VHH binders against Glucokinase (glk). Designs and how they scored, part 11

Target 1, 317 residues: Glucokinase (glk), of Thermotoga maritima (q9x1i0)
Amino acid sequence: MPKLKLIGVDLGGTTFSVGLVSEDGKILKKVTRDTLVENGKEDVIRRIAETILEVSDGEEAPYVGIGSPGSIDRENGIVRFSPNFPDWHNVPLTDELAKRTGKKVFLENDANAFVLGEKWFGAGRGHDHIVALTLGTGIGGGVVTHGYLLTGRDGIGAELGHVVVEPNGPMCNCGTRGCLEAVASATAIRRFLREGYKKYHSSLVYKLAGSPEKADAKHLFDAARQGDRFALMIRDRVVDALARAVAGYIHIFNPEIVIIGGGISRAGEILFGPLREKVVDYIMPSFVGTYEVVASPLVEDAGILGAASIIKERIGG
Below, E stands for the ipSAE of ESMFold2; O stands for the ipSAE of OpenDDE; V2 stands for 0.75 times the mean of E and O plus 0.25 times the DockQ between their complexes.

## First folded at step 4 (VHH)

Design k03 (from a18 with D99E Y100P Y102W W105Y; framework vhh_ozoralizumab_d1; at its last look DockQ between E and O 0.07; V2 from the best seeds 0.00; counts 0 for: pae O 9.8 > 2, placed apart)
Fold by ESMFold2, look of step 5:
Structure k03 (fold): chain B 317 residues (1-317), chain A 122 residues (1-122)
Amino acid sequence: as target 1 above (317 residues)
Amino acid sequence: EVQLVESGGGLVQPGGSLRLSCAASGFTFSEYAMYWVRQAPGKGLEWVSEISGSGGDTKYPDSVKGRFTISRDNAKNTLYLQMNSLRPEDTAVYYCAREPSWGKYGSEYDVRGQGTLVTVSS
């Protein structure tokens, strides 16, 4: 009668979380620990393994899925490198965790894990053509086409956050200019708010935040919801950038659904209403009515559910 | 500036009950989802419950479902955890936390207080 449970590991540079997940996507237990990257890779791997064993004690959970930032060799379970783990070089993460846990371990890039989580547990269920974006510190993306994850020749396809939406726009940390990430990420929004304080210091955004240094995307959208003119100006720039990018994805991938998650997606209709309207301005008429643009239903659980969904993709597909 | 102060912990027999409180200040409480998490010595921070800013949506892990109830009073800026049918494995320091920053992608809790110790022992 007991069904097999899934283990999802959401690996980040600051914290990692391990969740025990039912086959239908309910988180049954979740434990979070500091990653402590500075203690070295052996310590990180040991702490992940211990937490996997803690979460799965007494459960039939032979499989682990791991979403990791960085460049991934998914076939061999290797983290090639990641900015989040500067001392990691070709770390055989799945082998090391399998050795310590006795479990079968699968690895995927965190943005790809996100779209898989949507495919298996989220708004992408029942769809073979999915575009997904995560709007956080950076902008990650993933694509499912014909039911399969799009990985590209070298496994690095679908870098959706790095399409150019503002020629001559802000510098992006990737080394180019005007990427979607440089305009619509939480990092971009914080920068616009800090830079705008001198001219717009009376904006409600700063009252809600208490200072320009504390102003973030939540304060922006709360103020925009209340009609603050400066907040609406920044919201409109973000919406325009997203709409241009999403229109491009619609034209290229002909998706059934475009799913937007990550911290900024918590803004709700103050973001999504204008976004849906603006996308129509940028698409060919033949695409009207062929797609939906929705917020991810997974929210904070997206990392763990995405990681768990790797298991379903690798053994259930 | 932002403060979260936990109270209501103590020593209780197995099967007993406790009600934890979290007094919040320095932010607009009703605009934040809130969490209870707990930690035993040497272990990770275990998720215990969450509640939406409005109070309308709650979630629990299997280990506490049916025994614990999270609630909030937005007029008093106070978060609560009603803990019934307590077991020795519920022994931990309990913290309240705000929702993660929108600027970070990952699982982190905004824990600010020292927590309140719950000990379940005969």
Scores: ipSAE 0.400, ipTM 0.782, lowest interface PAE 3.4, mean pLDDT 91
Fold by ESMFold2-Fast, scan of step 4:
Structure k03 (fold): chain B 317 residues (1-317), chain A 122 residues (1-122)
Amino acid sequence: as target 1 above (317 residues)
Amino acid sequence: EVQLVESGGGLVQPGGSLRLSCAASGFTFSEYAMYWVRQAPGKGLEWVSEISGSGGDTKYPDSVKGRFTISRDNAKNTLYLQMNSLRPEDTAVYYCAREPSWGKYGSEYDVRGQGTLVTVSS
């Protein structure tokens, strides 16, 4: 019988999800709605609040955790800026939601929420030193060290997707070249598939996708599993980029575990097997065997469980 | 293109059973995880069940666990939801949904059909 129920809000530019979560991390109820950012921030906040009340109806759930993309002020509960919400500037999100729901609301960056979800409910349970990456449209990351979230001087640390892994590599959205995100994100893979079509048009990737415009990371890894040479070439580039980044995190943070989630982690051993082998090529011998590299077990619930875990982290339970 | 067509809904009394079906076309069905989600009037899309591409892994929220069973027939490109011990609060339009693109974060559903209405009333 759960003693405290948690509410997690996973805020996205296309959709948002609200989950009712038990103290031990079971999903009791989960509701998703279109974000409809074009309708303005007041409408979005109202609909988030309505959905919070919907999932908590009849339940004693006094706390809400919300994971937001972009730059946030966690202490004051303000979304400073988000690329998913171009009209949102210094929005006092937690105050607005608290007013509408009567609940205590906590805010965190979505990638930091992801590592907290792993710490409290996922593969990070029982670990005090965790590195987590989420491989989706972009690449986010978070770090727990000595059992506490690493936020840095101004609360904006652990931008793990923006470490340089290919000095003369592709342009990143951050304005520099060769970031992990520019090589290993779903967006980067789609770009490689578009650029490669002229030379590799006979690749199984394009047959599985039906057209080069529809080709994405799933088609790439499905073709790689069947031994397609072009798919394996791109897979190897992604693995090398990830291995270099992970090796850097191992040297800097000495983690017990490196957890990789997001849509691309669904590829499984076609990604993780070569990644575990390649990391060893880039670390000092003293680090061999000191860490594990694993796929997130939270899968599509990672956003909700991450958001709910903000409550546990802030209350100290 | 990609099509998902739900069927099998109807009026049922509390404690009754229904089996929903979803006919999929336009993609390699066995390579995608599939979901059942539902929407009551004025509410959002509530997660009901999920199944891996192979059918080897299934998940449910506690509200339906033990009462609902998701299954798939990859040879027929068909998804099923067996609903037992139905309650008035199960009244909703039920949609099948495909796994979203691997580029997405969080819980998103690729809903394409019109759904099938389930009404639990006496």
Scores: ipSAE 0.722, ipTM 0.884, lowest interface PAE 1.4, mean pLDDT 91
Fold by OpenDDE, look of step 5:
Structure k03 (fold): chain B 317 residues (1-317), chain A 122 residues (1-122)
Amino acid sequence: as target 1 above (317 residues)
Amino acid sequence: EVQLVESGGGLVQPGGSLRLSCAASGFTFSEYAMYWVRQAPGKGLEWVSEISGSGGDTKYPDSVKGRFTISRDNAKNTLYLQMNSLRPEDTAVYYCAREPSWGKYGSEYDVRGQGTLVTVSS
């Protein structure tokens, strides 16, 4: 009998991706399409359903996992609210897709999906205590403890990007100053670079970018690798913020592994080297050597594999 | 200009040992993780070893674990691969590769040398 295949849906505001995934985490088929949120939820859901059927045509794939941004009712399969989908309020996404596809559908927050992807297919394999961070436009997180996903009372737990790492730091979108997201996200870095142009206009960062408006994390870390002082200053601020947060997570969750993904994680050792060193400065001695800090190996596949991993989490490995 | 130059390859008998070297230039060596990858005839590129920028963290696939050791000298901008207990299946062109550029991670190695041939045969 052919082995059961999994369907993962990575739902984003700009694009969504649907993948057919083997039990061992190999992506067999992948389709990416524009979300076109402006067309309305019915059109979006229809297109997702059609894409699911397309990738699963002729395959034994009875289950679908969906990773979605925003506030999710994971038990009932409802998207309560998402900034990426401003017109979506209490959308029964799983039921709608199930009706259209005839498949069983599960829903998770995208950050939770990420950690589950790591648990089943990524760097978290073989571990029961995992902390995972996604560093992109914002910062999301997920936690596995004793092999269980941390969801909290209302299923909205593990907002790791909204711990305060700089009490007098920049204003976060959540309304609090100094959140990790406000200091260490791609958005934050771009802000720092724009603001820094007045004083550091001769920095290699801006030469690489062509203009202060185009300057981003890539340019920052490229310049830092070449010893640009301004770039290193900003890198150090980002690293310090991450180190403080990670140290907190280590103290709280006592993880075996801290996995960092997202666009910022692509910086490599210019980020991770100093980060690993700095974390030691902020943790109790008893925690030294008890954890690893690693980049996510899933890279661009993290979304689909995370979504697919929801199935494994719900029905058993 | 970024350059990686491998050396140390050759013919060795099964069970033998070989040490590969890679000279790096044109970039801040210590700021990059470095990799050894290999390509056997008719096969795709295979990851062989990884070492962090500081040298404090190393990783190996099961196929070479316990037999191969990756190391680096940041003062000399040099990467090494000690290969022990060599097997015929280890026959390949070995490449020194830099940490993937921004946006890339995993199996893509854009910056690598010309490679050095290792042949394991009786």
Scores: ipSAE 0.006, ipTM 0.294, lowest interface PAE 9.8, mean pLDDT 91
ESMFold2 (binder alone), look of step 5: mean pLDDT 80; pTM 0.805

Design k05 (from a18 with R98A K104D; framework vhh_ozoralizumab_d1; at its last look DockQ between E and O 0.01; V2 from the best seeds 0.00; counts 0 for: pae O 10.5 > 2, unsure alone 64.9 < 65, placed apart)
Fold by ESMFold2-Fast, scan of step 4:
Structure k05 (fold): chain B 317 residues (1-317), chain A 122 residues (1-122)
Amino acid sequence: as target 1 above (317 residues)
Amino acid sequence: EVQLVESGGGLVQPGGSLRLSCAASGFTFSEYAMYWVRQAPGKGLEWVSEISGSGGDTKYPDSVKGRFTISRDNAKNTLYLQMNSLRPEDTAVYYCAADYSYGDWGSEYDVRGQGTLVTVSS
């Protein structure tokens, strides 16, 4: 029997990546292309298929896992809609890719794929109760409980980024106020920096960025490390929002581990140290010491490994 | 301004060697993982090598493992790729790349240089 290899597709609005992955989670080959959403769905799907064939050339890789943002139908392999793909409505993505590649294709939501990647290849290995958050342009989350992915009645559960942490907080794109995503995402941080410029124009954040329009989460955390008061104020708001959300997940799911990834997790201990301290303020005493809060070890490979993990979850179950 | 400038490409015969360099500026070089990626005509950007900010960890795909070596000099803000036992299949434009900003899912290589052409003769 030849050793089976896995193909993971990480589908983003700006770029997509296709990786060839070993059974144990080693990246053997990875190719990235611009998504070019403006060229239409047919062009995007064709280029994804071409890249899958490029990555798998000469390899025993009959299965493809694809992580997609937005609302998906995992059973039928359909992308119902995605904010990153405005012209995509009920796209039979897995059928189209299977037809073009000759491979069996599995689809999952990108945040659910992330927690599967942690379960199979990351910090979630050996754990049956995992909560995972990805902090990027938006906030996604996934949950594994009793060793199984939590999908809910209609397969749309674990929208962890939309839990309300500030009832009178900023408007979220989901139509509700005060969601975790509206406070702690990279988009939310950029908004706070633009809004704060009039009062805090002397902040180191704006000096590092060169202008308020260019200021982002990286500049915020860099300024916070240097002791900038305004940067620390925003950092503290983000930490409080995350701590309230994580405390809620601890009460609901009783996880062994909370894994946080995505670009913002790159901030490191300036985020994780205060977060671990603040979570304790919001949980019942019986939960103290029952969990760990850690950064994703998969870092930039999380999307590819998450997508490949869909295959392990579907054929291993 | 964040910039990456590659050099060292050229024509080489199969079995030959080349050393690529990348000069980085505009960011704290030692805090960022750096990448070499390549693009052959009509193909996508293929990952070739990765090195951690400290230089302590390196990763390679099997196609170049044992033949290519990535290294960095943080004092000089310079990234290197030593390429040995070159094959016709290694013919590509080679780019130095970084994930500079706090990127989203799948947004690696958000900073990339202009590239340097490596041609391995038939």
Scores: ipSAE 0.642, ipTM 0.858, lowest interface PAE 1.9, mean pLDDT 90
Fold by ESMFold2, look of step 5:
Structure k05 (fold): chain B 317 residues (1-317), chain A 122 residues (1-122)
Amino acid sequence: as target 1 above (317 residues)
Amino acid sequence: EVQLVESGGGLVQPGGSLRLSCAASGFTFSEYAMYWVRQAPGKGLEWVSEISGSGGDTKYPDSVKGRFTISRDNAKNTLYLQMNSLRPEDTAVYYCAADYSYGDWGSEYDVRGQGTLVTVSS
């Protein structure tokens, strides 16, 4: 085949996915497997390599991009550590996968891979100044400035989900209090719904979920669209937290676009309408009209496309 | 509670056709993308098809493109997969899946049914 295909690996603690991606961002094949971290790093690496080879069988695909959670050494292709991989200590992931696949492998942190995916394949195309957030179980973020990924001195910059938005707010899994992640993540929403049941048990949220244990962000936003007062109260808290954080990013980075992905971004205008309005309340007048706030167009494909985009970023595609 | 129930699997000859159905309940079906994935014994979940919430955008891997057609009826909360020109390598348990829970990336298949077995054999 005359055109090269890209291989993207979306590595997670529970599952990993490998996709074969065309140069213009179309997923041609995708296979998902359990990560099985408990079997040890050699088994995980072997199964990733096997999946890479199966997905790319018969294709001209000499490059692999990997988005991984945790602290990474991108220059040497090392996963230094990750809560998702408790037994991983300075794992030379790209070298190990290169040995097993015969391919050139690039590594990036998963949140940084997301903003690269937006830059190369998503709403960030044609922009040199991008802020991106993923709203899922946690909140990841990444920044492109002057066309290049912002990495910081130690390669760990742009932890956008850990800006404090509620100083006396909920405890965050990072060990601090009041982080954006602790208020606006899917995990935070589930917690608010479970905590709220005794006081708000008549809310439509719980009718839709069938029980407080099953209540989650989807039920919240479905109920909010129908005017449920409790759902709107929680939605307003989430919106205010996001707006404070986004206003901060706007002031610091002067972005052309703020892209919000992850499962929660599928809530649509019940989230984004109020968010766009509230952001204006928190920014200096000079920033009004200088940015857009949009949902990621990549949604379910973002992990694979983000990982594949690492290739384009590193070899100049 | 969110439920997805697949049906329509069975034994079919190579070259034959089969139509799978998935009944959805417990969420606003029309607002979410739906997927078909399949799993042969000992293998991972292979993506087979995707359809947008409205039904206006569909995607397929090369292995099934032109042979399989995904569709949905949002009034009946039902997802379909029309499978034509079936081959022995299409043998698998087929699952419908929803991107429902707003979970992490890669969690789009966490909400899936019990599956329906398709066996393609002479």
Scores: ipSAE 0.030, ipTM 0.624, lowest interface PAE 8.0, mean pLDDT 89
Fold by OpenDDE, look of step 5:
Structure k05 (fold): chain B 317 residues (1-317), chain A 122 residues (1-122)
Amino acid sequence: as target 1 above (317 residues)
Amino acid sequence: EVQLVESGGGLVQPGGSLRLSCAASGFTFSEYAMYWVRQAPGKGLEWVSEISGSGGDTKYPDSVKGRFTISRDNAKNTLYLQMNSLRPEDTAVYYCAADYSYGDWGSEYDVRGQGTLVTVSS
């Protein structure tokens, strides 16, 4: 008998990806298409459904997991609101997709999907207490405790990017000053680099980038690896912010493992080395040695695998 | 020794003008970008203007664009800031600064002088 395959949908504002995934987490097929939000929710949902059917053609894949940005009603499969989909208000996404595909569809927030991906297919495998962060344009997070996804009363819990790490820090998009997202995201780093050009235009960061407008996290960390002082200064600020946040999460959740993914996590040891050291400065002695801080191994597959992992979480592993 | 000495500050009425000067010594002036920064009471340093080593490229923040003009005379090792249409919010100590590297690439420093006080008040 052919083994059950999983369908994962990574829904984004610019593109969405649909993947056929084996039970053990291997991506067998993947299709990425433009989301075309401007075409309206009906068109987007139609195209997602068509892509699901395309990817699963001739396959035994009765279940779909979909990770979506925004506020999600995970129980009823409703997208309440998403900045990426401004015209979506209380959209019954799972029901609509189920009607079109004949499949059982499960919905999670993309940050929760991420931690579930780590739990089932990534670095979180074998662990029941997991904190996961994705460092990209923004910062998302998810928490597993005692093997259960932390959702909170209203299913919107574990907004790990919106803890304050710098009380007088930069303004976050959420309206609060000094959130982790406002200090340690790719967007924040770009902002720091643009502002830093005023004082440090001779920095290697800008030589590598070609211009201050093109300077990003990659250039920052490349320059930092070469000992550029400005780059290291920014890196240290980012690391300090992350360390403070992670220390807080350690105190609250007492995790076995802290997993960091997203584009920034690709920086490697220039980021993670100092981070691991700095976290120790901010935690109580009783927590020393109780956790690991690691990079996500899923990298670019995190979206699809996260979405697929929703199925595992809902129907059992 | 690298040295920057600012001058030209003073008291001026709103709408008035001032011209600041900065005398540089101790380094090859023309090889370094220069900029003006200012610090208002109780606030941090704010970037005011920038000029390339050759003087061919200038930059300003929106807060002073159209009102301030940075220039330099490399033969005299002197940096200038012409400030027109001054406002009370321009009140600050103004510093001349150099984008200067003391060592290998990646070990770069900015050097600034003692500053000159500009007070805009009616």
Scores: ipSAE 0.005, ipTM 0.306, lowest interface PAE 10.5, mean pLDDT 91
ESMFold2 (binder alone), look of step 5: mean pLDDT 78; pTM 0.784

Design k06 (from a18 with R98A S101D K104S Y109F; framework vhh_ozoralizumab_d1)
Fold by ESMFold2-Fast, scan of step 4:
Structure k06 (fold): chain B 317 residues (1-317), chain A 122 residues (1-122)
Amino acid sequence: as target 1 above (317 residues)
Amino acid sequence: EVQLVESGGGLVQPGGSLRLSCAASGFTFSEYAMYWVRQAPGKGLEWVSEISGSGGDTKYPDSVKGRFTISRDNAKNTLYLQMNSLRPEDTAVYYCAADYDYGSWGSEFDVRGQGTLVTVSS
């Protein structure tokens, strides 16, 4: 007998991925395509639907979860707007996909999907109070409190990447200065590396990258592991920004666990060790020892597993 | 700087075998998980196999489990895919891939080679 399986869609601006997932979170099949946003929303939606059908062919998989960047109306299945899809305005994504696939489709913001993935399949299992951050091109976050996803009054809460950690810091794309995303995202690190070249051109980071234009977070953390002074300076700034933000989340949410994923989390202990130490500098003594700070164990599958977890959250599985 | 070069594809009869290779350069190969992905005509990039940096952990979809074996030689910076009991539906361009870009949220295919064509036909 075929068992019920879940379909997770991880929708990105550059690529999208569709996975077939077992009830216990094992990836059974996974297909990735270029998003090609420039070809218009109708083309993108059609190709997502075709990929869903490709992945689910011959399988008992009646439900689809989709994680999308941007502002989401989860009840009506509408993508209101997204920076990754500048021409998408109030797109009825779940209705369009249901029409094309014959399946029941659920929508969530991609960062909220990430924390749900951690709750159902990852480091958040067994925890009712979870804070999650994803550190990539930008920074997203999600919160589970009392076992429920925190969505706020209008369903747009938990914009954790936009808390101010450096009041006189870099300009953020949201229009304010010093947001966590403006300091600790991969985009922010790339900017710091380009700005630093004039003074620190002899840094190992530029030798590893081959040029300042190609220098990114990977080269930064590789150089930092080798003791490069400039790389360690930028690493310390990123850690301080993260520690201030995490301390704020600890004070507000009193979480059992803070889970950090996304590409930058692959840096490992060169990031997590100093972060765990620095958080203590910014919290009240009563919070010391009440939380753990960990890397996401879902790694590259976090987007698909997060999307699949939307199904479990919505149907009570 | 990062380069992946696949080889070993070709025409093979159903039931036959092929061994694909991928030569990696420009990064510390042993520290990164590696993947084989394929694209059949008119389809998306399908995940075929993955292997941890140490080689101690491997994963496969059910469609190739028991038929395909991923392995690596970290001393030679080379990834392999041993394909046995090949079927017409295995016809695809096979790509070596690495999750190298720290900016990618959930992406497993940040870096790919040019691919090597495998055609399974009588």
Scores: ipSAE 0.467, ipTM 0.788, lowest interface PAE 3.1, mean pLDDT 89

Design k07 (from a18, 15 letters changed; framework vhh_7z1x_3)
Fold by ESMFold2-Fast, scan of step 4:
Structure k07 (fold): chain B 317 residues (1-317), chain A 122 residues (1-122)
Amino acid sequence: as target 1 above (317 residues)
Amino acid sequence: QVQLVETGGGLVQPGGSLRLSCTASGFTFSEYAMYWVRQAPGKGLEWLSEISGSGGDTSYADSVKGRFTISRDNAKNTLYLQMNSLQPDDTAVYFCAADYSWGKYGSEYDYWGQGTQVTVSS
């Protein structure tokens, strides 16, 4: 009968965050620390457990949800492999944290956790058919259909960032060319800005950034809002790549809503306005008006709220 | 090796017309968007026009909209810019550009160093 609090762990290669979350999705406490992957898996796990205990001190919070990048075994709570943790092989993360914290721990892929966060706490509330993308250093995605998370045969489905949108386009870290992630991620935008400096060195992007090495998506979208032609060129390329990918998801999943989060979504209408217009050019007429394209309302706390939502999904709400 | 070569520039009188060509080699031309940009004396780089790989989508800067037409012939690996109603302020070096995000190619090739001079005067 008491109102339980949820613990969400957003595990990243550079930092991890632990939040104490109300049943209604309000963040009550939050601690962020450097992951320090170079110190080894035992040190990382110990520091995550210590942070869980710190955040939950004096609180009724018996459950932990963890969003992890890479390939996971959600049933057994194992991180099989993650690009952020190259030395981690079949790590029994949930068992190790349960042992150290005395709590019941649930694991999910971070992109799947993101769509669950949208379903339980975000723009996906009230929707049974959701496509979600997070545009960060890479691009993750998740799908909810008929109210259920789409996981596929081996639990690794919905790798939405790796659909090919530019045949013979840039190399992706997955080993193929032209993936959405290779064109529309923050990493891809930084690469375009570095490659473009020789030809477009007078662009407002580089003046706002102070140097080509510091130029990123924020400077690109700020320059685009001021009408900088080079910034608008890159913005239009990103929009075209996203529109092609989203059109594909609309054809495959027939969603009610497409939710886009991550750092790049903070660009706002300079991205979303052209994206909504361009998607229509790539879909069959029967799909026009069947979906909305919106920015995630969860902002920088999406990882913690996504992780906390794993608990709600696993214990039945 | 990737190369872009612009031709067709020259001296024209105000109100005249000129057609620029850009011949591409070393990549699958039809898979890449192509661009026309110019740099006028004492001015920064100005983007003029863009065409998708298929040729189905085009866009133009307001300064040239209705006067310039971008087109491509994928069988010939050639990009065109038809320039009508030329004005003295169209005087610039005109550059074509491929998608510079070709991964291993983008850091090795100078897409900025080639160009064709267009001078509009009487």
Scores: ipSAE 0.000, ipTM 0.097, lowest interface PAE 16.5, mean pLDDT 84

